# VHH binders against F-box associated domain-containing protein sdz-33 (sdz-33): the designs that were tried, part 33

Target 1, 300 residues: F-box associated domain-containing protein sdz-33 (sdz-33), of Caenorhabditis elegans (q9u232)
Amino acid sequence: MATVPFPILCLPDFVLQKSLKLMGVVEHLCLSILSKNIKQLIATLKGYPKCFSFKFVPFTSLTVVGERFKHFSFRFDIDESSQNANLRSYTDEGTYITLTVPGFTVKHWIEHVAYVLCRNNSIKLVLWEPNIDEVYEIVKDMRTVEVVIVSSEIQSCHLLKLFPSLRYLGVYKAPISAQILTYNLLHLEVKTKVTLNDILISNCSNFSISGNDVSDKELNFFMRSWIKGSNPRLTKFYIRNSLRVRDPYLETVLFQNIDYIETHKKIYWRTFEISRPDGTKADVMWDPLYNSYFNMTVQH
Short names: E, the ipSAE of ESMFold2; O, the ipSAE of OpenDDE; V2, 0.75 times the mean of E and O plus 0.25 times the DockQ between their complexes.

## First folded at step 24 (VHH)

Design z4 (from y6 with I28T R30S T52Y Q98L M104T; framework vhh_enristomig; at its last look DockQ between E and O 0.02; V2 from the best seeds 0.00; counts 0 for: pae O 17.1 > 2, framework grips, unsure alone 64.8 < 65, grease 25.3 > 24.2, placed apart)
Fold by OpenDDE, look of step 24:
Structure z4 (fold): chain B 300 residues (1-300), chain A 122 residues (1-122)
Amino acid sequence: as target 1 above (300 residues)
Amino acid sequence: EVQLLESGGGEVQPGGSLRLSCAASGFTFSDYAISWYRQAPGKQREWVSTIYSGGRTKYAKSVKGRFTISRDNAKNTLYLQMSSLRAEDTAVYYCAALDYWPLTGSYEYDYWGQGTLVTVKP
């Protein structure tokens, strides 16, 4: 009598589905290794977030972040002699469970986790290391819609070719290229130096810059240009961590030669409305007292 | 599963005090730097304070001298004592766990809570 080592594999799909819904991610990962059918079922289960942030440091760790607040953290224990890797998964109790599969490398684990948790989902990729090719080999079959580049050594041009579904790009340390700026991204976040020209040539819907000291004159010019029709795809423009200080003349400089209406005045921020000749309106908000940030939102 | 759960939010008058808590689970709490962030309506999320694994603390200029961050590793709990509260402190407050990446020498926030609302109004 061939002892079916895993009776769960003999369950009807509808029962199996119910059972799977009661299991955690570690159980899903284990069962997915045992059966292709189960692997497929798990991949179709409702309950995982629609979008995952997929972050890993090669040969060290893997983090999967779901929508809002579902997080899975994995670490790898690598045997240097065999190149075999164990997957360490953190538990709700603050401990970790180790999964061991003979012959599994870090790459195998990453692929497996990605398949099980992210196959039908868009992924956010966080790149810490410059070896983008290695990362790409792992995620090439996934829909990468978000990329955050932390490394200064990653070339941006190659990135756009690698990820055709790219919608969100974060560049934290590397210089930003004109190619990236002119690309039709949904969201571009830059934490390196950005010039006025960079802002003007940008073609993203949401543009967020941090660590920049864009002058009020430059912002004025940008807004004037916007009113004249520049950046037609722009819906939101954010400047964070500006070096702006409280200036009673900020409004005068910022809105020089611009028709505007003050729509909101609060203790710590003000909102103004600017308009294009075509009737398009934008809300401009700044907080000169506390956050010293600039925010322009085009009204829908 | 990693979880961060904020609590202690509520309505308070200007000049009042409030203590927030963040209960952590699913990871080795003691190994992480933990931070408070806040997001006011219509504003971007901003950093408030961080307490590192060794107990070192940092504060945003806007809250320095008024807020105190602390942690209890035995309870896996992060705290934020807020005093001299102002209207501008009104926000949803979030806790986040900061992970260190040895290979890159970098820090990244890997885990976020759902937030707790603090409202400062007369």
Scores: ipSAE 0.000, ipTM 0.167, lowest interface PAE 17.1, mean pLDDT 80
Fold by ESMFold2, look of step 24:
Structure z4 (fold): chain B 300 residues (1-300), chain A 122 residues (1-122)
Amino acid sequence: as target 1 above (300 residues)
Amino acid sequence: EVQLLESGGGEVQPGGSLRLSCAASGFTFSDYAISWYRQAPGKQREWVSTIYSGGRTKYAKSVKGRFTISRDNAKNTLYLQMSSLRAEDTAVYYCAALDYWPLTGSYEYDYWGQGTLVTVKP
């Protein structure tokens, strides 16, 4: 791999500022490790967009997320004996860059990146069979807003104690627990078996289910229960990546014993409206083109 | 096309050792966290061990100190060295590569091998 020399430190201050404003996020991070003065200059550089949050996959990667630029991902290279960590990335030109600060651990890198590149300390965790206490020690000074867990087992009480302000939770592989289902989440995503009862007891605002085959009869029961007042916090309910093919005469099973108004009908998608006795309405859509089998949106 | 192929299973006496291999193709092996899982007859699949792209390892409590996970990036191969085997280690062992966030990517899906049977005689 060809590298690019970095002569920026030899420039007068006015040229330095103009040069910095032409650079991207990766280049700013590269320069920020060269001196305390450059670190502070980049951290306070006005008119350059900063990220909102981090996506952290422990001992694997750190991704910087923002509105006006694409994701920038860094992979950790960790020395097991010392626990020192380097960050590495490819630039847009294909040059391989390794960022090294003597003595830096994963936690030091998170703090450094937050100081230089971000407006806040929001962090998203992607965890694979984690030691949750170890992860907590790394991120305890961050505001954890989202967790995706891929694990064969989850201690729900412990997870929720460590992250009491959690808004977004993804549960992959592990059986979903009643404690998670009833927790006041903004968004719950599940890629494991979900029963009708699990849906009915849920207290999240947005519920996304992937890789499940929920039958039309089960959906009918859910909607009839919702009409009677179940799931009072629910705003959006989605089933994604369904293997089921819908019957074109869907209303004979799906809407059995339900009063509805069909609001849109075309060859490839249909939209319906159902109502509670108190006047609360929900839109139900079937659209197989977007790999979403069932989509219900409650009007609040 | 992602493919994972396990090998090295067999019968072993209690206290014995086995070395499992998982040959990987269709992805950049060095950039992935790769795991071993196992499934005993009549039980759900359980996690055994993970090796991260940086080389850090993690083990289930039931196998820590007895099993060692490793990888050879030049051969695109994952290993599980199993020692001090017990009857409860009898299971089909699977390797799995979970999509994660490479330098520019996003979380996606699980990939699994076909499994290799390990039998520890009573």
Scores: ipSAE 0.013, ipTM 0.417, lowest interface PAE 8.0, mean pLDDT 77
ESMFold2 (binder alone), look of step 24: mean pLDDT 79; pTM 0.789

Design z5 (from y6 with I28T R30S T50R K61E M104T; framework vhh_enristomig; at its last look DockQ between E and O 0.02; V2 from the best seeds 0.00; counts 0 for: pae E 12.7 > 2, placed apart)
Fold by ESMFold2, look of step 24:
Structure z5 (fold): chain B 300 residues (1-300), chain A 122 residues (1-122)
Amino acid sequence: as target 1 above (300 residues)
Amino acid sequence: EVQLLESGGGEVQPGGSLRLSCAASGFTFSDYAISWYRQAPGKQREWVSRITSGGRTKYAESVKGRFTISRDNAKNTLYLQMSSLRAEDTAVYYCAAQDYWPLTGSYEYDYWGQGTLVTVKP
């Protein structure tokens, strides 16, 4: 409601700036749609940390991630005939709010939120069977560094061409391709089938595998290959949500023909250390009780 | 500081009911899929139920029709309503938060509670 000036808009900028520094992300977003003066003041507010990224589920939701990984979630309420979009969320007090700007589409909201709230304009995309070219047109001016694909198919070459700054990729349903496996990603998460060979050819720094039956014998082969120098960029290798049930006393298969030191033992988890001949070390954490986790962290 | 704190466990007669709660803090509860797990003495931990961030529910076959999972995102609380309890339901029950779309594949995104004991008397 812009018919009558909002009282805070009549304050001197000095007082307004002090008030804004006491407010959170949701309050800043609410105020930013009331006037161009407040919008610009919030966008240029110095010495105030803003959200550093956001998660975008095209045409569905927007989540802004702030300090201490606080998430502020908004859903789009789209009028199909006009393509006007409202944002809806709960406040910190649990009340429901709707943010409305006449004529705003999803693209306008992305641009607005990035302008007023985000420090580095990076975005995480969660894709549910979308037209990737339409999504690209919405986010092309953002630095897209993370994509999670929950589609049954991927056009891997096209995806990588559209998002050359991609560092984080999640592939949850579609078959994983060698092009993706060998791409220089900071983080690759896979919830679709992978083989031992897929793991060995991977070129990512952090590799997470979920929902796969990677055997202890296969993990043993991987670790022996790593000791001999495979996966030289690898920093973290992580398996979770495995359907495999492990006997807590079968670690001898896992470490067969591997020189290791058990560094910690608790009821629910154990840690080990393995080394390359050049002295590079990796910590292995094994939690047989959950059958959900295997973690290897390389010390560089 | 991430915490998941279970409560509501106790002793109950066969056929009885209990309601378990899991209070969450230190993360954005509404963005997580939250699950109940249980571990009987001498058994492996097993999955019981899950509720997604969008409210979709799934149950292990052994509890389907007897247990109901729910969440209250305004209160950051997960619930498990247990009815028609049987001796086989005796276990320590854990809640766990799992990111549907993790930013990394590390352990930092898979949080567990300390558990609450449910005992169904023979």
Scores: ipSAE 0.006, ipTM 0.198, lowest interface PAE 11.0, mean pLDDT 75
Fold by OpenDDE, look of step 24:
Structure z5 (fold): chain B 300 residues (1-300), chain A 122 residues (1-122)
Amino acid sequence: as target 1 above (300 residues)
Amino acid sequence: EVQLLESGGGEVQPGGSLRLSCAASGFTFSDYAISWYRQAPGKQREWVSRITSGGRTKYAESVKGRFTISRDNAKNTLYLQMSSLRAEDTAVYYCAAQDYWPLTGSYEYDYWGQGTLVTVKP
């Protein structure tokens, strides 16, 4: 049966563009397969986030998360006989639409979805499974700038080799290596155990740790070291979910042998300024309302 | 109702001194950073000085060494002691309460006074 070309393919570009703006993601995905021209037009449309997250549930599902909290959930229905994959797009109503393209594998679909929704932008990769090599084969042609490791079996050092454009790294369960710590990441988030030494050798600009029991004495040492010139690239260091309590004693311990100036005082929090000899300054704050959140921010 | 009321403005000779006050009401004064601004005729409003909720003071270069900002939280009052006044100090002086956001390190303007006129002339 001669596939009747979609009339929309015959529309002038300006009309097509207007029409495309009225269509949903599923329509865009479909049309993008049918026409290279349309695919290119869709890539230029405004509305899709520049950053998107890929979540792999071992090659059976794909979740795309955009900056505006718009998430699209996809699942793959693999035909074992043909090795072709169908894409199931889930609706907000809990239903799904199945897209079928002859010859499309899971990889093809991922690439297609990435192209349409991400517009050749950088991707965030969330790793839930240990088979990173297989995942890499799928995303190797994409620019991965952010990786979140949820699995404890994934070695973070291997990631640096796989993703040379890595700028943001989250490590939630796996141990963090010295190689990762000393890497010049823009942002490092660690939810596993972090030692004072780890903090001191870190070379990231933004360092976030949570679920850690770093003591006030250790933080004091860190600040003193910072004043002496440690962590020169650091712009932000903060700890979430601290066991610390709001106690005046904390100030004494944290700032022992440190020259500081109290800059702000509110009902629930205080900020202090510390300074390097070179004139660099940082604001230090802890707030029990945020679960004793410790925050050190270098002033610009 | 939130109010900031400036007072103490007037005419003064060059080299003279003047003390401005800003009385605040209707909000938790002690939690706010408070700044003085001024606007000269035909010019844009410029920042003059700030005192944080913690008491940290900053001054514009043009007023350093001549102006002193202070606050009395018990009285909900901001002060600006001006000395060695110059013709270029002539302006309407405004006080502003600013909320400090520690996560971003930014000040947000919440409240402004109506201003008090300072005229420095022979």
Scores: ipSAE 0.336, ipTM 0.735, lowest interface PAE 1.2, mean pLDDT 84
ESMFold2 (binder alone), look of step 24: mean pLDDT 79; pTM 0.793
ESMFold2, look of step 26: ipSAE 0.000; ipTM 0.211
ESMFold2 (binder alone), look of step 26: mean pLDDT 79; pTM 0.793
OpenDDE, look of step 26: ipSAE 0.005; ipTM 0.220

Design z6 (from y6 with I28T R30S T52W M104T; framework vhh_enristomig; at its last look DockQ between E and O 0.01; V2 from the best seeds 0.00; counts 0 for: pae O 17.5 > 2, unsure alone 64.1 < 65, grease 25.8 > 24.2, placed apart)
Fold by ESMFold2, look of step 24:
Structure z6 (fold): chain B 300 residues (1-300), chain A 122 residues (1-122)
Amino acid sequence: as target 1 above (300 residues)
Amino acid sequence: EVQLLESGGGEVQPGGSLRLSCAASGFTFSDYAISWYRQAPGKQREWVSTIWSGGRTKYAKSVKGRFTISRDNAKNTLYLQMSSLRAEDTAVYYCAAQDYWPLTGSYEYDYWGQGTLVTVKP
C-alpha cells in the first residue's frame, strides 16, 4: 500500500517542497525509506519543523509527537532470530502499513526516525525491567535522554554513568536512591515511596511526587527549611497525596511560623506567597476540596 | 514486554452493538488512566473516552449515552461497550495508557495499542 504517489520525485524543486510540506509525519516517514535521495530531502526540508520529540519504549513501540501534540504510534515487529524489525501502524487514511527496510534492526529505525523527523534527537525511554546495557547500545549516540523507570530494582551509579546528560527521570516502582535524589536533574517524577528527608536532600529543579502521604506538618517543615536555603535548585515542587482530603481549616498548620501572603483565591484552589530572607519568592498552591495536593513554584 | 492488545472489532449493522476489549500486560494497569481513541479514514485521531485509576469516567460528546468505558484491574483489561452504532463510528479504535502525572505538564500517552477496526455497514 502507498499513501503518496511515486511521481513526486520528478517535480521541480519549488513544487516538490510545497508538496512535501502538505504531507504529515507518517507520509514523510514512508517516503524516507524509498531511497537515500528522498531520505536526505525529507531530513533537510526547510522552513517547517517536523516534530518536537519522540518516545521509545524498548522493543515495543516508537511514538512521534508532532505539531499540536499529535501522536503517531508504531509497533516494532521483530524477527527474534535475525533481530530485523519492521514498523507497523495505521495511516490517517485508515490503511494498515508496514514499513520495511531489508536488514533494519530497532537501532536502525531509531537512528532513521531521529535523522529524518527530529533534529534535537530527544527521546523518552520507558524502562520496564530491561537489560539497561542493551538499551544503551541502541541509544548511546543520542545527545539528550528523558528516562522513566518502571522496574523492581535499578543500579543508580550504572544508570548515571551510561546516561551522563540525563535530565528527566521517573521512578515508578523501584526504591529511589540518594544518588538519584541528589543528581542535578531537570525533572524528577516519583511514584515510589519517599520520605521528608529524601525530599530535603533532593537537587532536582522540578520535583513531582505521587502516592506518598506527606502531612501538613511535614510540608511546613519543608517550607521552613526552604526558607532557610534548602533545595537550592528547586523551581517547581508538586505533591499529590493519594486519597487525601485536606481539612479546609488546616491552613494554619501548613503555614505555622511562616510569613505568607494569599495571592489568589478560586473555587478549587488557593495560592500563597512565601519568601526567603534574600527576597526570593515562591508561590504555593493549595486545593482544600478535591485531589489534595501541594504545589510550590519558585519565582526568579 | 509492555503491551496493549485491542480486540472485539468487526462489522455491525447500524443500531447494533459491539464490545471492545484492551488487554494490558507488562505494567501495573491500576496506576494509569486508560483511554479509547479512534481514527476514521481521512480524519485525525480523536479522543473517545477515559477512565482514571479511581474509576471516574469521561466521554466525548459524540458518544455520550451510547458508549460505556469500564476497567477490570484484576484482569488488567479495559472495555468499551458501544451501543446504537452509527456509520460515523466506523474507525480504528485504539486503547492508550497515560501517566496521569505528565513530566512536561501536559497530557502524554506512554503506551498505545495497535488498534482494532470497527465497521458500521451503511
Scores: ipSAE 0.007, ipTM 0.217, lowest interface PAE 9.1, mean pLDDT 72
Fold by OpenDDE, look of step 24:
Structure z6 (fold): chain B 300 residues (1-300), chain A 122 residues (1-122)
Amino acid sequence: as target 1 above (300 residues)
Amino acid sequence: EVQLLESGGGEVQPGGSLRLSCAASGFTFSDYAISWYRQAPGKQREWVSTIWSGGRTKYAKSVKGRFTISRDNAKNTLYLQMSSLRAEDTAVYYCAAQDYWPLTGSYEYDYWGQGTLVTVKP
């Protein structure tokens, strides 16, 4: 079989850059292993997102989601005899390309993929399995800024210790703890049950809840509390996929004892403005088209 | 025909040194990553070290600091300098070559030698 030389390794940087731009992810992954220079050049290339979403199926597969719905699926093929792992990159056509590097473990591949595809090694971690410790051992040297927890068995307090750079958190099945709620997250998404008290004690900038049955009375109370100065860091609060039947014309309960101005009125879209005494304003929107029962955005 | 031929194995005392060689033919040696593996009696084959075409090296934790992998592309030869040998280093040592196809992102099956026996005993 004809061996392919690596003449690309001898090219000037400016030529390499041009060449690399014409290559795909698999080529980048391969070349970055062979040369530190190329690895560095790849890291400076435009086109890869700053942060990738990593989905782990325990030690068998890695899914990376980039910008513009770029999806990369990897599978690890572990050689039991050598304990080396091969990386299988799946194409959109359902085929796969296998990469092998002697001595590379699953961890090595994950780190390499993260380096090549992510800038500054920032990652989004999606946890489907309860064993967070094993996953952590793989990603501990990376900057985890976003975590999505699908498992119901993950302890939230432990999570904050593991990921000091955490800014975005999604909790889909596990109960949400007071420690998480009071943490200064940039974005918190909760798909489990959330109480009014949970909302009031939250300290995140963006709060998204889904699958919750928060009453208009509760939302009224929340807004009143906000007007009085609650949730000072909050910039956006929205409820999606409410279990309640939405009535876009009913405002009596929701805005009871609240001074508001209706700023927009469409067939299924209404926007109201509420204000704090300090002059801060927020838009409250009902939009059934986007499956948002309640959307509050603080004006900047 | 691709050939890898290991040599240099033998019996050595604990703490001793040994140098293994792997002579390669039938392919462009300089373009390949070359590795050492070993298999102890009753155990599975394990990775020892790799040297890439650019000279980059990696070692298993068990041998790091004691073993040195090198290559001479002019001679198409891979070397493994082993020092501070231990009883647990007793194994048949194999050299293997990995064929990389960077443009396609594919690889071929590794080429393997027949191995050379290293025995570390008092």
Scores: ipSAE 0.000, ipTM 0.175, lowest interface PAE 17.5, mean pLDDT 81
ESMFold2 (binder alone), look of step 24: mean pLDDT 79; pTM 0.788

## First folded at step 26 (VHH; framework vhh_enristomig)

Design ka (from z5 with S106K E108K; at its last look DockQ between E and O 0.01; V2 from the best seeds 0.00; counts 0 for: pae E 16.1 > 2, placed apart)
Fold by ESMFold2, look of step 26:
Formats: structure tokens, sequence, C-alpha cells
Structure ka (fold): chain B 300 residues (1-300), chain A 122 residues (1-122)
């Protein structure tokens, strides 16, 4: 149940509008389900910041990011027989709330939140072993810009066709495919096995790889290939959470047959610079404090 | 500390039944979707079923009609009722609380239990 003060509902619209501008995201969501008039006022409130983004975990949760990067997480409570859904949460103050609208499904909630609270129709998805067509039917009127997928199987070509605005993709369980690797993403995050050849064919701008045992010799090969022109769109390349302990002969193996300059040598990190023949430079960093076993940033 | 502890595994004849339990602690269990996974010898870990906080269930095709997932919010316990068991169901079964929030970086619930062995005799 929403905890909306009843006296606010009795105010004339212009007085109510002033009161609404003093309220936060959760309060707006709570009020927006009480009447069509209040819903319309919140949706059209000029000069008032709306939420910056929201994240949807189908059939599980909705997270709204508001002012000062506060975020509010709601869990879906779904009646399987009717497919009606309520939103439940503990607020930052520890109050347990339930938002109920008769007849609302998960799709209705997505549309409602987008209509009343959001500046744009962009949505981020976190998917666990999904039926991707079912998810698409829920979010097809939204612009999906980020997907993180935890699944044993991915129909890569189908996924990419369904979400043509995709800029950020995380693949956490399924084997990485050539279709995903070569897709022109702003950011690709992979937490499954990735080979040297997979890295070389990738076409993303920011490539984050976790839980992989790419050797210093393989990284040397990659860097020599990059110097010769491979990975032309690459801006950032990270290897994180490697189980490999860094080779004590870092410079000997990693930079073999590479012209480089060590730019900094500190107690906790070392940085290097390499260059293409055309003068394009990349910074290479080893920084164990930030759980980064290899970090390359290309100057574009 | 987040903890998931599976129990209820054992040996069973083909066509038999077992009920697995997963006791959870260290988080608000009733607010999250929780899954069962399994790993057969020499195979990759595979998803078996999921139940949402609101009770919506999903099953892998290989177990539909034979397995039933449920939960008891008062006991913070997830269950998997397995029936009509086959040799191919022999595996270590895990429960998992997995969550990823790429926008906020919070709610990373990538926890696995130690697993419970189910053996279906040939």
Amino acid sequence: as target 1 above (300 residues)
Amino acid sequence: EVQLLESGGGEVQPGGSLRLSCAASGFTFSDYAISWYRQAPGKQREWVSRITSGGRTKYAESVKGRFTISRDNAKNTLYLQMSSLRAEDTAVYYCAAQDYWPLTGKYKYDYWGQGTLVTVKP
C-alpha cells in the first residue's frame, strides 16, 4: 500500500503542482498510481528533474536512479494465474511498501514508470536464463541500450536483431560468439572463456574480460598485432579477476620485440607507453590494487 | 555473510523421487529470484529452474513436468521436488542467488552453495 497523505489529494491542481516539485522519485511513483490527474501532473511537470535511467530485471525487479544518484529498487510480486504484478520494496528509511494497481502486469509497470518518471525511454536489462522473445514483448516500446545476460545459451544473432540500439553488452556465462565479438558495441564485458583470437577479432570500443588466463605472451602477441593495426576501434581493454599471478619477468615477456617507454614505476602500479608507426599511442597499466591485471587505453 | 546450503541429495533408483532444500541466510531471501543449477560429471554447469520473489517459476525443457521448484519465505528455504528421475539427472545440484546491477554496481549476489549430489542408479 502507498502511504500518500490524503490532504494532498484534496488540493487544487496548481497547489498540488508546487507540492510535487518538493517531492522525490519514490513519492512521485506512489502518488502517480492514485489518480489520472496526479499521473498527468507528474508526467508533464515542467522544470523538474526526472529520473536519469532505470534498470529492468524481467519478472524480478525494477531499479530507478534519481537525483544525486540515489537508486530505488522494487521487486515484482506476480500472480501467476492473472499475471498481475505489484511492486514491493524497503525504502531507504526502512519502510516496507507495496504499490498496487488493479490489473497491472509487468509491462504496464514499465510503461507507467517510463511515462511518469523518465526523461527518455532508454532501458537497461539484466537477464537470467531468459526467454528472449518474452522479454522483447515486454520492453519493445522502450529503447534497450544495455543488456547483461547470464545464460547457458545465447542466440546471439537473434538477440542483436531484437535490440538494434544496444551499446553495452555483458555476457556472463554462455560461450562468447563471433557475432557478439564483431558487433560494434561501445562496451563489451565477458566473464567466460576468451581466447587470443577472440580478442583480435573484437570490434568493440571498450572490452572488459574477467576470469580469463590470458598469458603475458598472448598479451605480447596482441600488442604487437595492435601496433600493426589490429582492433582499430579499440579504446580500452581490461583483463580483470585473473587467477594468474603476474609473471615476475613482466617487462621481458610482455614487451618482447615492442618499443616502449615505462612512464611510471610506483610501489603499487607501473605504467608503459607503446605506439603505432602512425603515432597513435596506447597506455598500458598494471595496477593490482584495482584488480586489473592488464589495462590498455588507446589514444584516439 | 551470505550463505546458501543445499541438502537432500542421495542415491535413488530410476523413476524415483528426491526433495532438495537450499537454506539461505545473510540477505532478504523473499525479495530475490533464486535458481537451481546442476553439473553432471564432465559437463558444464546448466540451469535447471528459477523461482521469482513473487513465485513465478521457470524450468529447463529437460526437467519440465518432472521437477517442481518452490520456496518457504518464513524459513528462507528454496526447494526442488524431483520426480521420475532418470540417469541423465545424476549431477551435483546447486542453488544460486545471482544478481547484477550494471547501472549501480550494487546487488551483486553471485553466490553458490557447495552443492548436493544426486545419483540415479543405472
Scores: ipSAE 0.000, ipTM 0.207, lowest interface PAE 16.1, mean pLDDT 77
Fold by OpenDDE, look of step 26:
Structure ka (fold): chain B 300 residues (1-300), chain A 122 residues (1-122)
Amino acid sequence: as target 1 above (300 residues)
Amino acid sequence: EVQLLESGGGEVQPGGSLRLSCAASGFTFSDYAISWYRQAPGKQREWVSRITSGGRTKYAESVKGRFTISRDNAKNTLYLQMSSLRAEDTAVYYCAAQDYWPLTGKYKYDYWGQGTLVTVKP
């Protein structure tokens, strides 16, 4: 921490604040490294937009999305021998500036960027490799709220233990475990094979499935089960099927033994309302022809 | 060219009835939800009623039991039967065609009419 006073710190607060507000993310990051005082000022600036997304791709990139800064992308340049890392800040023009701080590791940069640009220490992890433990060591002091796993090898139970604050989970290549399905996730996205049983045992609020061929019969069963009280936490269930249903009249299968009201209709999709005995309602959008979508949204 | 043309407005006594019509052209009427809105002088525009492309109807609390919305897809026409009219019903009434977004459950306002004036006075 630089103990050297910076002239900028001698400016009246209102001038300093104005000046800081005119600066970009790179300047903020740089100044924040130089002075703890400035770091604090920047972090506490009135009107400093809250970071909407803090995405960490382990050992590769860091992305910050905010209202003020829109989108900032960083990459790590890691010295394998020393584990020191440089931060490359990319501009919209495709150029980058390299920030070098002696002794800074990836962890230091993540923490620094998070502190400066994101008041909440929430992080989204995108994991392309199964090295969860190493990633954990880096982000253990942060609140991981979202994880996307793009790997065929995952330790699902271990993952949940490591990230107790997990709210969003994407599983794109690995089979999904019962432990994950039954976990109280806000959002679960699965792009691997999912069975009807998996859907029924799921306890997430928002369940998105892609790359699956869930039949209308299965969907019918699910809806019937829902009407009977299954998946009480479900707010949204979305399926993108890989196969097109060519028969638009398969609604008879989809809604067999279900009381429903058609609410909307268009060329490619239809929307229906179904209800539980307790009065809970859900909107069901069915698009068998264009995108092969099924979307069920529980009304609040 | 997309057009929504309201008609049927006029002056009526309290307790009276009016039937408004909205003639639509230039788009696939049957695919749209259609709503009635009204705007009283000096007030903000308020939603009155909606009929979905599937025929589902909804009403503002202030008009429930008094107003009836309906549509004729063959004629590309929206209707609002108003009964038991009150002074507070005085407003310019607008029809709006709305595209429904099923994934979000939201309506997008695509087209608006020019409005028809309804005046309820003794």
Scores: ipSAE 0.208, ipTM 0.644, lowest interface PAE 2.0, mean pLDDT 85
ESMFold2 (binder alone), look of step 26: mean pLDDT 80; pTM 0.798

